# Ledger of designs, part 284: VH-VL binders against o60147

Target 1, 175 residues: o60147
Amino acid sequence: MLEKNKYLYIFRHIQTNQVLLSQGNVLKKTALFQLPYPLQKPVAPNGMRPAKLRKDHWVPLLKVEFPNESMFQSVFMQLLNYRKYRSVQPLTSDLLKLPIPVRRRKIMRQEVPNTIADLADILNKEKFPENSVRLQLSDKSDSEYADWPPSVQIDSEEIKLSRGFREKTTVDEAR
Key: E = the ipSAE of ESMFold2; O = the ipSAE of OpenDDE; V2 = 0.75 times the mean of E and O plus 0.25 times the DockQ between their complexes.

## First folded at step 14 (VH-VL)

Design jd3 (framework fv_dargistotug; at its last look DockQ between E and O 0.04; V2 from the best seeds 0.00; counts 0 for: pae E 11.9 > 2, grease 18.94 > 18.9, placed apart)
Fold by ESMFold2, look of step 14:
Structure jd3 (fold): chain C 175 residues (1-175), chain A 120 residues (1-120), chain B 106 residues (1-106)
Amino acid sequence: as target 1 above (175 residues)
Amino acid sequence: QVQLVQSGSELKKPGASVKVSCKASGYTFTDYGMNWVRQAPGQGLEWMGWINTWTGEPTYAQGFTGRFVFSLDTSVSTAYLQISSLKAEDTAVYYCARGTYYLSYGFDSWGQGTLVTVSS
Amino acid sequence: DIQLTQSPSFLSASVGDRVTITCRASQDISSYLAWYQQKPGKAPKLLIYDASTLESGVPSRFSGSGSGTEFTLTISSLQPEDFATYYCQQDYEYPTFGGGTKVEIK
């Protein structure tokens, strides 16, 4: 009677904008292992991967409902493979010119747009029925990182945080 | 075809050390994590930890942070478990088991197991 | 650490019986639960992952269900080759195994 999982949950880090993919609405501790190091130039153990999963540091980026678990599993694995592929590519000469901390920040800053683009690329290549994939974003403007196929219905309602005690972010007026 | 082949059984005295090997074939070694699982005679399964085959970083379960060391030789697609200062209670079958880094697909491939017997 | 309690620890059954094994977690683990079969002298074999997804090559008489804290493994019609010890394993946090359920001939 319980349906098999057909939901993809994607989180971003509130500070670094790194991305974690999840099968559930709560991150597993092992999700941190999705943050791999480039093979040619490994970073220190605490470089791009935090030492601990701080659940209060990871917020919803988007949620996807697929027609069934098989389609969810296929897309989830492809997303992980895109991340693995990107992580083992040689760094560009421009990145190699940068001091290591600056290089890490630049790479991490790319994770949100790269992940959204990867998701859309996968969905454009899959032959899902029209409006069969429901996409809900925390910030609808993030949909602008990609062109979405007819199979994707973008929910008009943004993901809302549950009732709780988290302080709302104040607008940063320094810049 | 995925295959994990472990080194043969070992008979050791207390205080000695042992190094168990697990050679992988039939897949890209660095695409999967390598787990170590212990089973004492007549007992259940106990996860000891795993090693990230891409970075070489080990993670140890509670109770396995001292005398147990995971390592790799990626040039020959081999993971190692070293146990130092062997005790009688270390007598067990030790399995290597392949698991996915990202998705939980369970441990889908296991080595045949290596019996380590510690007796004086 | 997440404790998994299997019930029963031992059962006796006949060929053709329907067998149900329960695994209870000490906290909500969503669907991050796998089931293994182990025969004497052999490595464990993955049967089910993600609570209910059947591993490739596993007979359809095996099924899994549950989420949260309570999970079941069901064998709809026990066969002679199914007499073994069965383990649950969570992968929500660092993995832990249940204590096992030995299924024997009655």
Scores: ipSAE 0.007, ipTM 0.521, lowest interface PAE 11.9, mean pLDDT 82
Fold by OpenDDE, look of step 14:
Structure jd3 (fold): chain C 175 residues (1-175), chain A 120 residues (1-120), chain B 106 residues (1-106)
Amino acid sequence: as target 1 above (175 residues)
Amino acid sequence: QVQLVQSGSELKKPGASVKVSCKASGYTFTDYGMNWVRQAPGQGLEWMGWINTWTGEPTYAQGFTGRFVFSLDTSVSTAYLQISSLKAEDTAVYYCARGTYYLSYGFDSWGQGTLVTVSS
Amino acid sequence: DIQLTQSPSFLSASVGDRVTITCRASQDISSYLAWYQQKPGKAPKLLIYDASTLESGVPSRFSGSGSGTEFTLTISSLQPEDFATYYCQQDYEYPTFGGGTKVEIK
C-alpha cells in the first residue's frame, strides 16, 4: 500500500476550523493528539481537543500527493513543527487586548490559512521536482493563501470524500 | 435554565412558505449547534440538519435541501427554519434541538415543537 | 446514512417490570449512541448519551449498554411515568434515529 503512504490529507473542523493532518484519507483517532488542549466536555470554539473523533465534523481541506513516502514524511513532520512553533509564540499585544472569546475566534480562523501557507513555504524550501507534487483543494480559493512553487501542480479536480473519510462511490451516494 | 422556545402552530396551504423560530435562553447561544428534527404525525424522528451557531453555516440532511433553509439571529439567540413551497407531506411537528459541536452528547435540550399543517 | 433498527417496535409491560430495548446499527458506530424518551405531544427527552452515560436528572433505573453495532436501553423497574416511546439515535456521523419502541401498559 505504498500509494497510501504518499498522500497527505488536511482536514478542518467544521466549527472551530482547527486543522488535522492525516496520512491517508481516513482520520485516525490519534490525529486528535495534534490538538493542544484536551477537554472532557468542551464547547466550541475553544481550540480544544475533543474526547472523540466525530467524522462528520471534519471536512477535507486539501489533498497532497507526493512522489514518495519519504517526501511525504518530510513535509508532514515539518508541518507539525511549524504548528508547534506557532503555538509557543507569544500573542501579539493586539490579540491580548481582545476579549478571550474574540481572541480565540481570531486565532482559530487563522489555522487554515496558516497551515496552507506553511505547506507552501515548506514545499518552496524543499525544491521538489517540477510538477511532482499534486495538490487538490476542496475550495480552490484556499490556494490563494500562498504562492506555490513549480513543484506543485494544482488539480482542477475536487476532493471526493464522503462522510467517514472515504472516497465517494455509487453505493455511498445512494445511501 | 436552558430553554428552547419555538413559535406557534402554523396552518398553511400548499405552495406557501412558513418560518419557524426557536429562541434559546439560559446558555450561550453560540456554544452549541442547533439541530432541526421533523416528526410526521404518528411517525418517528427525522434529523433535518443543523446550523453552526458560531459561523452561521447550515448543513442539511439528504432530502432536506432546496426548500429548507436554516438561519440565525444571534442578537436574539434565535434559530429559524424556513420551508418554502410547502407540500402536504411537510405536515409535521418540527423541533429545534441543542447539540454539542464535536462530542457525542446527544441533543440535550429541545424546543416544544411547532406543528406545521399543510392542507388545501 | 447509518440505519438504526430498534426492537421491538412495541412492548407491553407492567409497572415494576424490567424492560429491555435493543438498537442495532448498520455499521460500527462505536459508542456514539443516544437514547430518548418521548411522550405524546411532547418533545423527546435525552436519557442516555455516549451509549451508557446517564443524562443529568434522569432516574438511575435507566441504563444504556453496548458498543459497535448492538446497543441496549434498560429500565430496571418500569414506573408509571415510563410508558412512552423510546428512540435510539446515532451521531457517529450525521444523526439518524431508530424507528422507535413504544412501551405500553400491559
Scores: ipSAE 0.017, ipTM 0.650, lowest interface PAE 5.7, mean pLDDT 87
ESMFold2 (binder alone), look of step 14: mean pLDDT 94; pTM 0.956

Design jd4 (framework fv_dargistotug; at its last look DockQ between E and O 0.03; V2 from the best seeds 0.00; counts 0 for: pae E 12.5 > 2, grease 19.1 > 18.9, placed apart)
Fold by ESMFold2, look of step 14:
Structure jd4 (fold): chain C 175 residues (1-175), chain A 120 residues (1-120), chain B 106 residues (1-106)
Amino acid sequence: as target 1 above (175 residues)
Amino acid sequence: QVQLVQSGSELKKPGASVKVSCKASGYTFTDYGMNWVRQAPGQGLEWMGWINTYTGEPTYAQGFTGRFVFSLDTSVSTAYLQISSLKAEDTAVYYCARGTYYLSYGFDSWGQGTLVTVSS
Amino acid sequence: DIQLTQSPSFLSASVGDRVTITCRASQDISSYLAWYQQKPGKAPKLLIYDASTLQSGVPSRFSGSGSGTEFTLTISSLQPEDFATYYCQQDYEYPTFGGGTKVEIK
């Protein structure tokens, strides 16, 4: 039969707009290690990596469906590499002249557009079959951060889930 | 393990120049910014500015935009402070201090200081 | 340019005393404040960053508190090695230092 489809789940933080990548539709605490933590010292209360994962603070940004695991693994690892490289890159002089809270906010605000652009850049460079990669966003206007190759089919339906990517059931049905 | 070692004290006449070195070890030099701090005899600490060790771009505090030049040699993990046209009021201890680019963790490693004395 | 005002500028205390030093910022700096200790002829030593977080290797008798515009460094039981000058420093924007507080033997 057909290979089991593989999904990349991407979350954003409702307050900071930081981004986390996940193989599963529920975030694990270890996902927090994707956030920048450039010093060996304990994170200050105002640092960029929280001490604990607050699952109620992370909502769907987008979901990518790949036809097989090899495509998924290639894209997932490249995305992680892009993020790691960016996290250790020295900042521009204009940014470094700003007050720390302003600087942090500007850096974190870039994670959504940067991740979307990175994803598109990776997909444009890969030789995937036409319409083989399905992209679903929580806000379809976010697709405008990048130009997408013919391999990408953007789903007409937005993601409507407020917690993780698990669909609601009859037991959890809203009244 | 992290260590910043500065060049030795200097005695100079007015109008001369001096170049203070700060050699870093125990970490990746280009991952942290290098700050320069001045302390005149019997006085407090005064931030002079910092240099981005990845790009080499300096930022100077107000009052340090003329005769003071920050530079690097990343091949030997060393930052430099050059002071030209020395004046008597430049007499001070000059410190290098490591800081993060964009996270506020204070200056967690300091050089031992370099006394520059300017006298006629 | 954010000004930091330390008080007192000088204090005299005995071994075993509780010592409190205050730093006031000219505007809200959230928690972006550090405390340093400096002994004569030595470089400053970071004690506390982010207002209240002890730097590694700093004795627990040192503590920091405050946010916004008012910050306090406390030494719960002064030791002979604690006679020094203490500086606050903000890193909310371009760093500035307070004027210092000299702690001397009474």
Scores: ipSAE 0.007, ipTM 0.490, lowest interface PAE 12.5, mean pLDDT 82
Fold by OpenDDE, look of step 14:
Structure jd4 (fold): chain C 175 residues (1-175), chain A 120 residues (1-120), chain B 106 residues (1-106)
Amino acid sequence: as target 1 above (175 residues)
Amino acid sequence: QVQLVQSGSELKKPGASVKVSCKASGYTFTDYGMNWVRQAPGQGLEWMGWINTYTGEPTYAQGFTGRFVFSLDTSVSTAYLQISSLKAEDTAVYYCARGTYYLSYGFDSWGQGTLVTVSS
Amino acid sequence: DIQLTQSPSFLSASVGDRVTITCRASQDISSYLAWYQQKPGKAPKLLIYDASTLQSGVPSRFSGSGSGTEFTLTISSLQPEDFATYYCQQDYEYPTFGGGTKVEIK
């Protein structure tokens, strides 16, 4: 029970590269509330909140194992705060010069690296015990988006979850 | 109106390759994913996979890896299915079908299908 | 993969009949189900999506219902042009189709 609660999964949308945070390897429908701009009939890549959660549209980006649930919750909440903070920051003049579709695409492309960088920054500040946090990536190259503190042990094994699919569990809270 | 127009029927020998085209019109090509669906004679529909028309990233269903390749030419709003090392069991009608990325809207537009016959 | 089982596989009916086709999913797929109609030599046509939403241009005699693991396509009054094969399809995950239901003239 406790083991399940100490895992942070970060998913990216297969097309938009939007990012969702999840406690555990199964995305809940409520995870979509992390995304702005809900629309009834969105089409990619407008960076909108889809009306429904389609599991096959979200692939695991990374998995983080924390020593306990409390540490997970702390980092999880901080990640959300970092994202919120970015969302309310003024856009640079360079971005404002771009057509809206181009601008949106550019911003969305940054969600993955920004999230990874946020995670690293948060973990750096938390100063967890050495090698107490295990980081597993779907793409090892994604680890290069940040410098990781000694508390983080990067797993040599990549996430084995198939794209958009998760192992069946006895309880699926996403439904 | 939305249209998907596929290339014509193909007759191939075992071991050969075929490339089926699917030209889209009437909408922004990159706004919707393109799915491929196979239907063997007298059989049901089988989803082969899809290609992200925006990123170009293909996803193949189980059983359709290796010999099957999805590709794009976005300049002409066309998706392609290439099948290499053709086998008799590849004989089927192949459909391209438009799908949305975010919502469960089904495949709302289909090509007319391309019959690929593999025979010695 | 999620398996969809349609029943019946074959259905004989007359014009004017109420026709019901069922689709059972191997797991809970919420409302992520679509229905298609396919006529011989033609591509499938989307009828219903999201279990119960009628696709634009589809006659109102078609309706879909259900959620979770049990779904139903209903044709309230079968018309001559409705004799075809019908497929359910889930898109909760990567798409899979049911085996189809052929509606034939009695």
Scores: ipSAE 0.005, ipTM 0.590, lowest interface PAE 10.6, mean pLDDT 87
ESMFold2 (binder alone), look of step 14: mean pLDDT 94; pTM 0.957

Design jd5 (framework fv_dargistotug; at its last look DockQ between E and O 0.09; V2 from the best seeds 0.00; counts 0 for: pae E 10.5 > 2, placed apart)
Fold by OpenDDE, look of step 14:
Structure jd5 (fold): chain C 175 residues (1-175), chain A 120 residues (1-120), chain B 106 residues (1-106)
Amino acid sequence: as target 1 above (175 residues)
Amino acid sequence: QVQLVQSGSELKKPGASVKVSCKASGYTFTDYGMNWVRQAPGQGLEWMGWINTYTGEPTYAQGFTGRFVFSLDTSVSTAYLQISSLKAEDTAVYYCARGTYYLSYGFDSWGQGTLVTVSS
Amino acid sequence: DIQLTQSPSFLSASVGDRVTITCRASQDISSYLAWYQQKPGKAPKLLIYDASRLQSGVPSRFSGSGSGTEFTLTISSLQPEDFATYYCQQDYEYPTFGGGTKVEIK
């Protein structure tokens, strides 16, 4: 139980690239509350909050193992705060002149790199012990979105989690 | 009205390939995912996978990897299912079915189905 | 994968009968369940989604209920056109279908 509580999973939506944070490897329905702009019948790629969690629509972006739950909680909350802060910032003139759908898409495309950068920034500020935080990425290239502090050990192994919720099997890997 | 129109029946020999088309109309093609469902003669429905019509990303169900390829031509609002190295057990009716990206609304629109018969 | 077990596989009924078909999921799928009707030589037709929501254009005699692992499709008064095979389908994860229930004329 305690073991599971020290893992941060970040998922991205396969359509919108929206990001959800998760404690543990199973996305909970409540995770959807992380997303703004709930709609009863959302249509991609507007980046709205889905009415329901579709497990197969979320893929793991990265996994972070913390030394303990407290560190996890600290980082988790900070990530949420960073995202909230970003969401209330005024849009640039360049974005405002774009059609709304285009604007939204452009903003959503930045969620993944922004989240990764946020994570790195938070970890840099926290100054955890060296190699105390283990980072696994689904795509190793995503690590390039940020400079990681010495506290972060980037695992050479990829995340062994299929879309959203379960360990990868040979069959899942072929999907 | 929403319509999915599939290509006609196919008769193939083992080892051959087939490409089934599903043309969508009456809605924005890229707003909904496209699912493929197989139904062998006298059998039930089997979800084969789906393709993200916006991104083009396919997802295949277990047992439908390798020989099965989902593709798109968004310019004509058409999804394709290609089956290579056909086997007798591939004999079935193949359906395309529209689904949502975000919600569990079921497959609200279906093609009429394409019978693919594989026989020596 | 999530398994859906329908019962019964076959059901004989008469016009006017109340018909109930059950679908059991191998795990909790909340309300992520749909019901379809399929007639011979035709594509399936969505009847119910989200366990209990009636698809537009579907007669009100059709209803769905349940959550978690047990679901039911009910036809309050069977009509001649309702003789068909019915399938449940979950999309809590990757979609899977039940084995189907064929409703035949008694």
Scores: ipSAE 0.014, ipTM 0.611, lowest interface PAE 8.3, mean pLDDT 87
Fold by ESMFold2, look of step 14:
Structure jd5 (fold): chain C 175 residues (1-175), chain A 120 residues (1-120), chain B 106 residues (1-106)
Amino acid sequence: as target 1 above (175 residues)
Amino acid sequence: QVQLVQSGSELKKPGASVKVSCKASGYTFTDYGMNWVRQAPGQGLEWMGWINTYTGEPTYAQGFTGRFVFSLDTSVSTAYLQISSLKAEDTAVYYCARGTYYLSYGFDSWGQGTLVTVSS
Amino acid sequence: DIQLTQSPSFLSASVGDRVTITCRASQDISSYLAWYQQKPGKAPKLLIYDASRLQSGVPSRFSGSGSGTEFTLTISSLQPEDFATYYCQQDYEYPTFGGGTKVEIK
């Protein structure tokens, strides 16, 4: 009688391109705990956790509708596990050579493509019915970070941002 | 090579309106918020508020509700401050200054300032 | 609203002097404090961010310290080009500025 949540909302930070996962279309302040906490000053090399959640600094990256709540929960937990595993891996020697601010920026810029690839990897490994998972992106070119299984239907319409225009920085920088 | 270039000084009568422009270059306009700061003659700096350049949503400091309007034209990387029903006490230099969406970085780039003079 | 109180409001000093300016916050703002220099007729220039980090291109005679509610800007050896007004600014919440400290040459 009561519909359980079957929607995944993924947000990105306007400036840093950090990523937050959410069950709701509005971020809770506890979502910041998904980001690495700095142990020392300066901030830890894997990322930066803002002191508070400024909801107006985060915008939609993508939205996913799953067939049911059980499938949503499975994918959501797997995404969190992928992120945690990545966050504790040793940094490459190339990254360790960089000044801490430059290293942080480079790591954070990979969060969008990494999260999209993680989602696609999970969906490719899970056996969902064809066209049963609806994916909508704010920037449709972001789908190019991964190969999607037949279970995924990518919505032709992008998620509309409230106002303004934004250039595609991650795609342009990859060239 | 970050630069903020503001429109020229304005001489206005009480009750008129003024629109100050702030054109940004050398960075992605929507990656940084735009702040407006007022400095009356011989006085200190006063934060008026800011506009989220990605969403277009303005936020106004206490005392700047009503007559002050922030807006954008992202197609030309420009922020605007409009002041209506000008009063003599609005005479000041108005600065645009970019700020990060993160804390602790301050305002690292400022426009040159626009003097608005309101007199009979 | 977080209030910043600068001290002193006015300071007269000679070239070569060590100058210290203080900024007190009305609540704990961690390290979210910046310092600016403003010369007459010009826009403010960022000197220090995150309480103690020197902005690129700023001479090393400038330094910042403090956390919580008490912060200082120090000029280790005052130069003729340092004659200006200095402002602190917090961005722990919506930004506010201190009242300023005008540094004049004796």
Scores: ipSAE 0.007, ipTM 0.562, lowest interface PAE 10.5, mean pLDDT 84
ESMFold2 (binder alone), look of step 14: mean pLDDT 94; pTM 0.958

Design jd6 (framework fv_dargistotug; at its last look DockQ between E and O 0.03; V2 from the best seeds 0.00; counts 0 for: pae O 9.3 > 2, placed apart)
Fold by ESMFold2, look of step 14:
Structure jd6 (fold): chain C 175 residues (1-175), chain A 120 residues (1-120), chain B 106 residues (1-106)
Amino acid sequence: as target 1 above (175 residues)
Amino acid sequence: QVQLVQSGSELKKPGASVKVSCKASGYTFTDYGMNWVRQAPGQGLEWMGWINTWTGEPTYAQGFTGRFVFSLDTSVSTAYLQISSLKAEDTAVYYCARGTYYLSYGFDSWGQGTLVTVSS
Amino acid sequence: DIQLTQSPSFLSASVGDRVTITCRASQDISSYLAWYQQKPGKAPKLLIYDASRLQSGVPSRFSGSGSGTEFTLTISSLQPEDFATYYCQQDYEYPTFGGGTKVEIK
């Protein structure tokens, strides 16, 4: 039986820089449930889950081509687990000293670099064949948030965007 | 091997309550969402909602936001459906079904179904 | 909610026939569609997910195709054990099921 390539799509919110993972180039409405929504915390959650998915608020950040569904599914689920784990960790004392609006902005600004670093960490731990995983970014400088394994081929062509300019986080600030 | 085992059939009077259990085995319970699906006699399938097994957050389909409550006991890998103030129209088979949270992989494992009969 | 319209509601066919069932969505759902088989007194069984991907353990005579708003389930050579009701289901948003197609063997 022939296996077909499978794609991971990652989107970012044009205003908050929150990220959503997708198996297709169209976000499912239920993708919003990837964002943390603590049921019984005394303070607002680190991120905010919008009430509705607005497709015009989300733009491609990157996509990854895997040779089969097994590799895709493993990476996708690990990325979700990294995000779930982060969402239930206590805030640092430095963050708690900040006013809530400032704290929220700082946390949200880290979602893009954190997700890219998590993806690279997962791919470095896997033993995929050289150049078996093709990565395409909307901004190639985002590849600088991580060190990529030999299995990853970074496409020279960027994903074209028609909206969603953002201020970038430097590598030092992301660490 | 993935298994979802539901509690047995129930015969109830209008106004009573029922709690259907769905015990999961053969996989990490908190890695998959638990869906509830209703099928009235001779009718099609109706998605009632799902519960996030990691956070416990339920989501209810339109029309199921009142008398229906999803809950969990993760210590025994079990999901529950509670229906209060039972009506005759609640007579149906209720299925639990496992799905991935954010992927289009379908409901790949189903419980055997629990028949709830509501009659005077 | 996204409405799924299945056609036909009922069909009869002979063993060996090629059978097609259609499912039309009220809006573009990309490839976010699954197909299920349900036999009397039993839970539904997943056949096809992501529009065209065959679930493990499902015979290769079953196939799915389509994207956007129109989808088909095909049984290339109908077998006696394929007597059942078939449902499509979208998960682009909160899942909804089609009305079902009952397949009877002549």
Scores: ipSAE 0.477, ipTM 0.808, lowest interface PAE 3.1, mean pLDDT 86
Fold by OpenDDE, look of step 14:
Structure jd6 (fold): chain C 175 residues (1-175), chain A 120 residues (1-120), chain B 106 residues (1-106)
Amino acid sequence: as target 1 above (175 residues)
Amino acid sequence: QVQLVQSGSELKKPGASVKVSCKASGYTFTDYGMNWVRQAPGQGLEWMGWINTWTGEPTYAQGFTGRFVFSLDTSVSTAYLQISSLKAEDTAVYYCARGTYYLSYGFDSWGQGTLVTVSS
Amino acid sequence: DIQLTQSPSFLSASVGDRVTITCRASQDISSYLAWYQQKPGKAPKLLIYDASRLQSGVPSRFSGSGSGTEFTLTISSLQPEDFATYYCQQDYEYPTFGGGTKVEIK
């Protein structure tokens, strides 16, 4: 219950690298509404909103523990706003020269680093107390996508969730 | 039409390895994930895992890590299942099955299955 | 993993009979359920997906219903070619199959 209140999980799709934000370690179906383009029968690499949530198709990107739910809510909403803002920006001429599938893939590949950068920017602006925000990453190298403020303590321990949003076991680690 | 054609039956001794192929045709190979399903003689179906044909990333179900390896040759639209250090309990029919990446439409296409018999 | 329990394991029926097979999930899986038919020596064939959607090419005598934890596959009028083993499968998370229901001729 505590985790549901003050923990932000960011998930990435294993194929498209699309990003979903979650309060708590379990993605809800409604999380799919974060994706702008619904499609009933999408091709996986197309990067549109799937009709159903397949938990095993999403992996944790990072976990953020906030001091309280209020701080979580603030950051969560700001992340959504950042993403929305980015989605309505005009595409660069270079992107427009690319075929639509290639363009979409290129854009989707940037969602992970952009989201991480957004998070860092938001946290920098929020000026939370020093070491009050705990950040865990599934891949520690992802932390390099941004400069983190003093409020963020990067945990040396990686996220212990596997696909399906369950704790990693020895079997899971062998995958 | 969509077709998945698997390699032929295999007879192996314990400790040996086997590599089963699944060649896809009739559709864009990378548009769908490829699942592997095991069925021991007289038993039910068991999902072994799947491989992302776009990224090449395999995901293994519990109990199918270590000795089981999913791989691809996208140039020939083929998925592979390799089992090493074969055991008698590995005796089963192995199926490849097409599935969507992130929609729940079931496994709409199956290979004909490959019987792998492990016997001393 | 999500467990699926099928009932019955065995079912004897006659041509023309209405057959109902049930599949119970260990947790709520919404409509993330598929039904397959398998005949001896053959690969499974998808019949129903998303709990109630009929796969293309499958006879209309097959239907699926249910949501959450209880699901049913119904064959309105059993045909000779329908004697087979049927499996439910969930894909809400990592896919798992039910134990199967063998429909035999009475």
Scores: ipSAE 0.011, ipTM 0.578, lowest interface PAE 9.3, mean pLDDT 87
ESMFold2 (binder alone), look of step 14: mean pLDDT 94; pTM 0.958

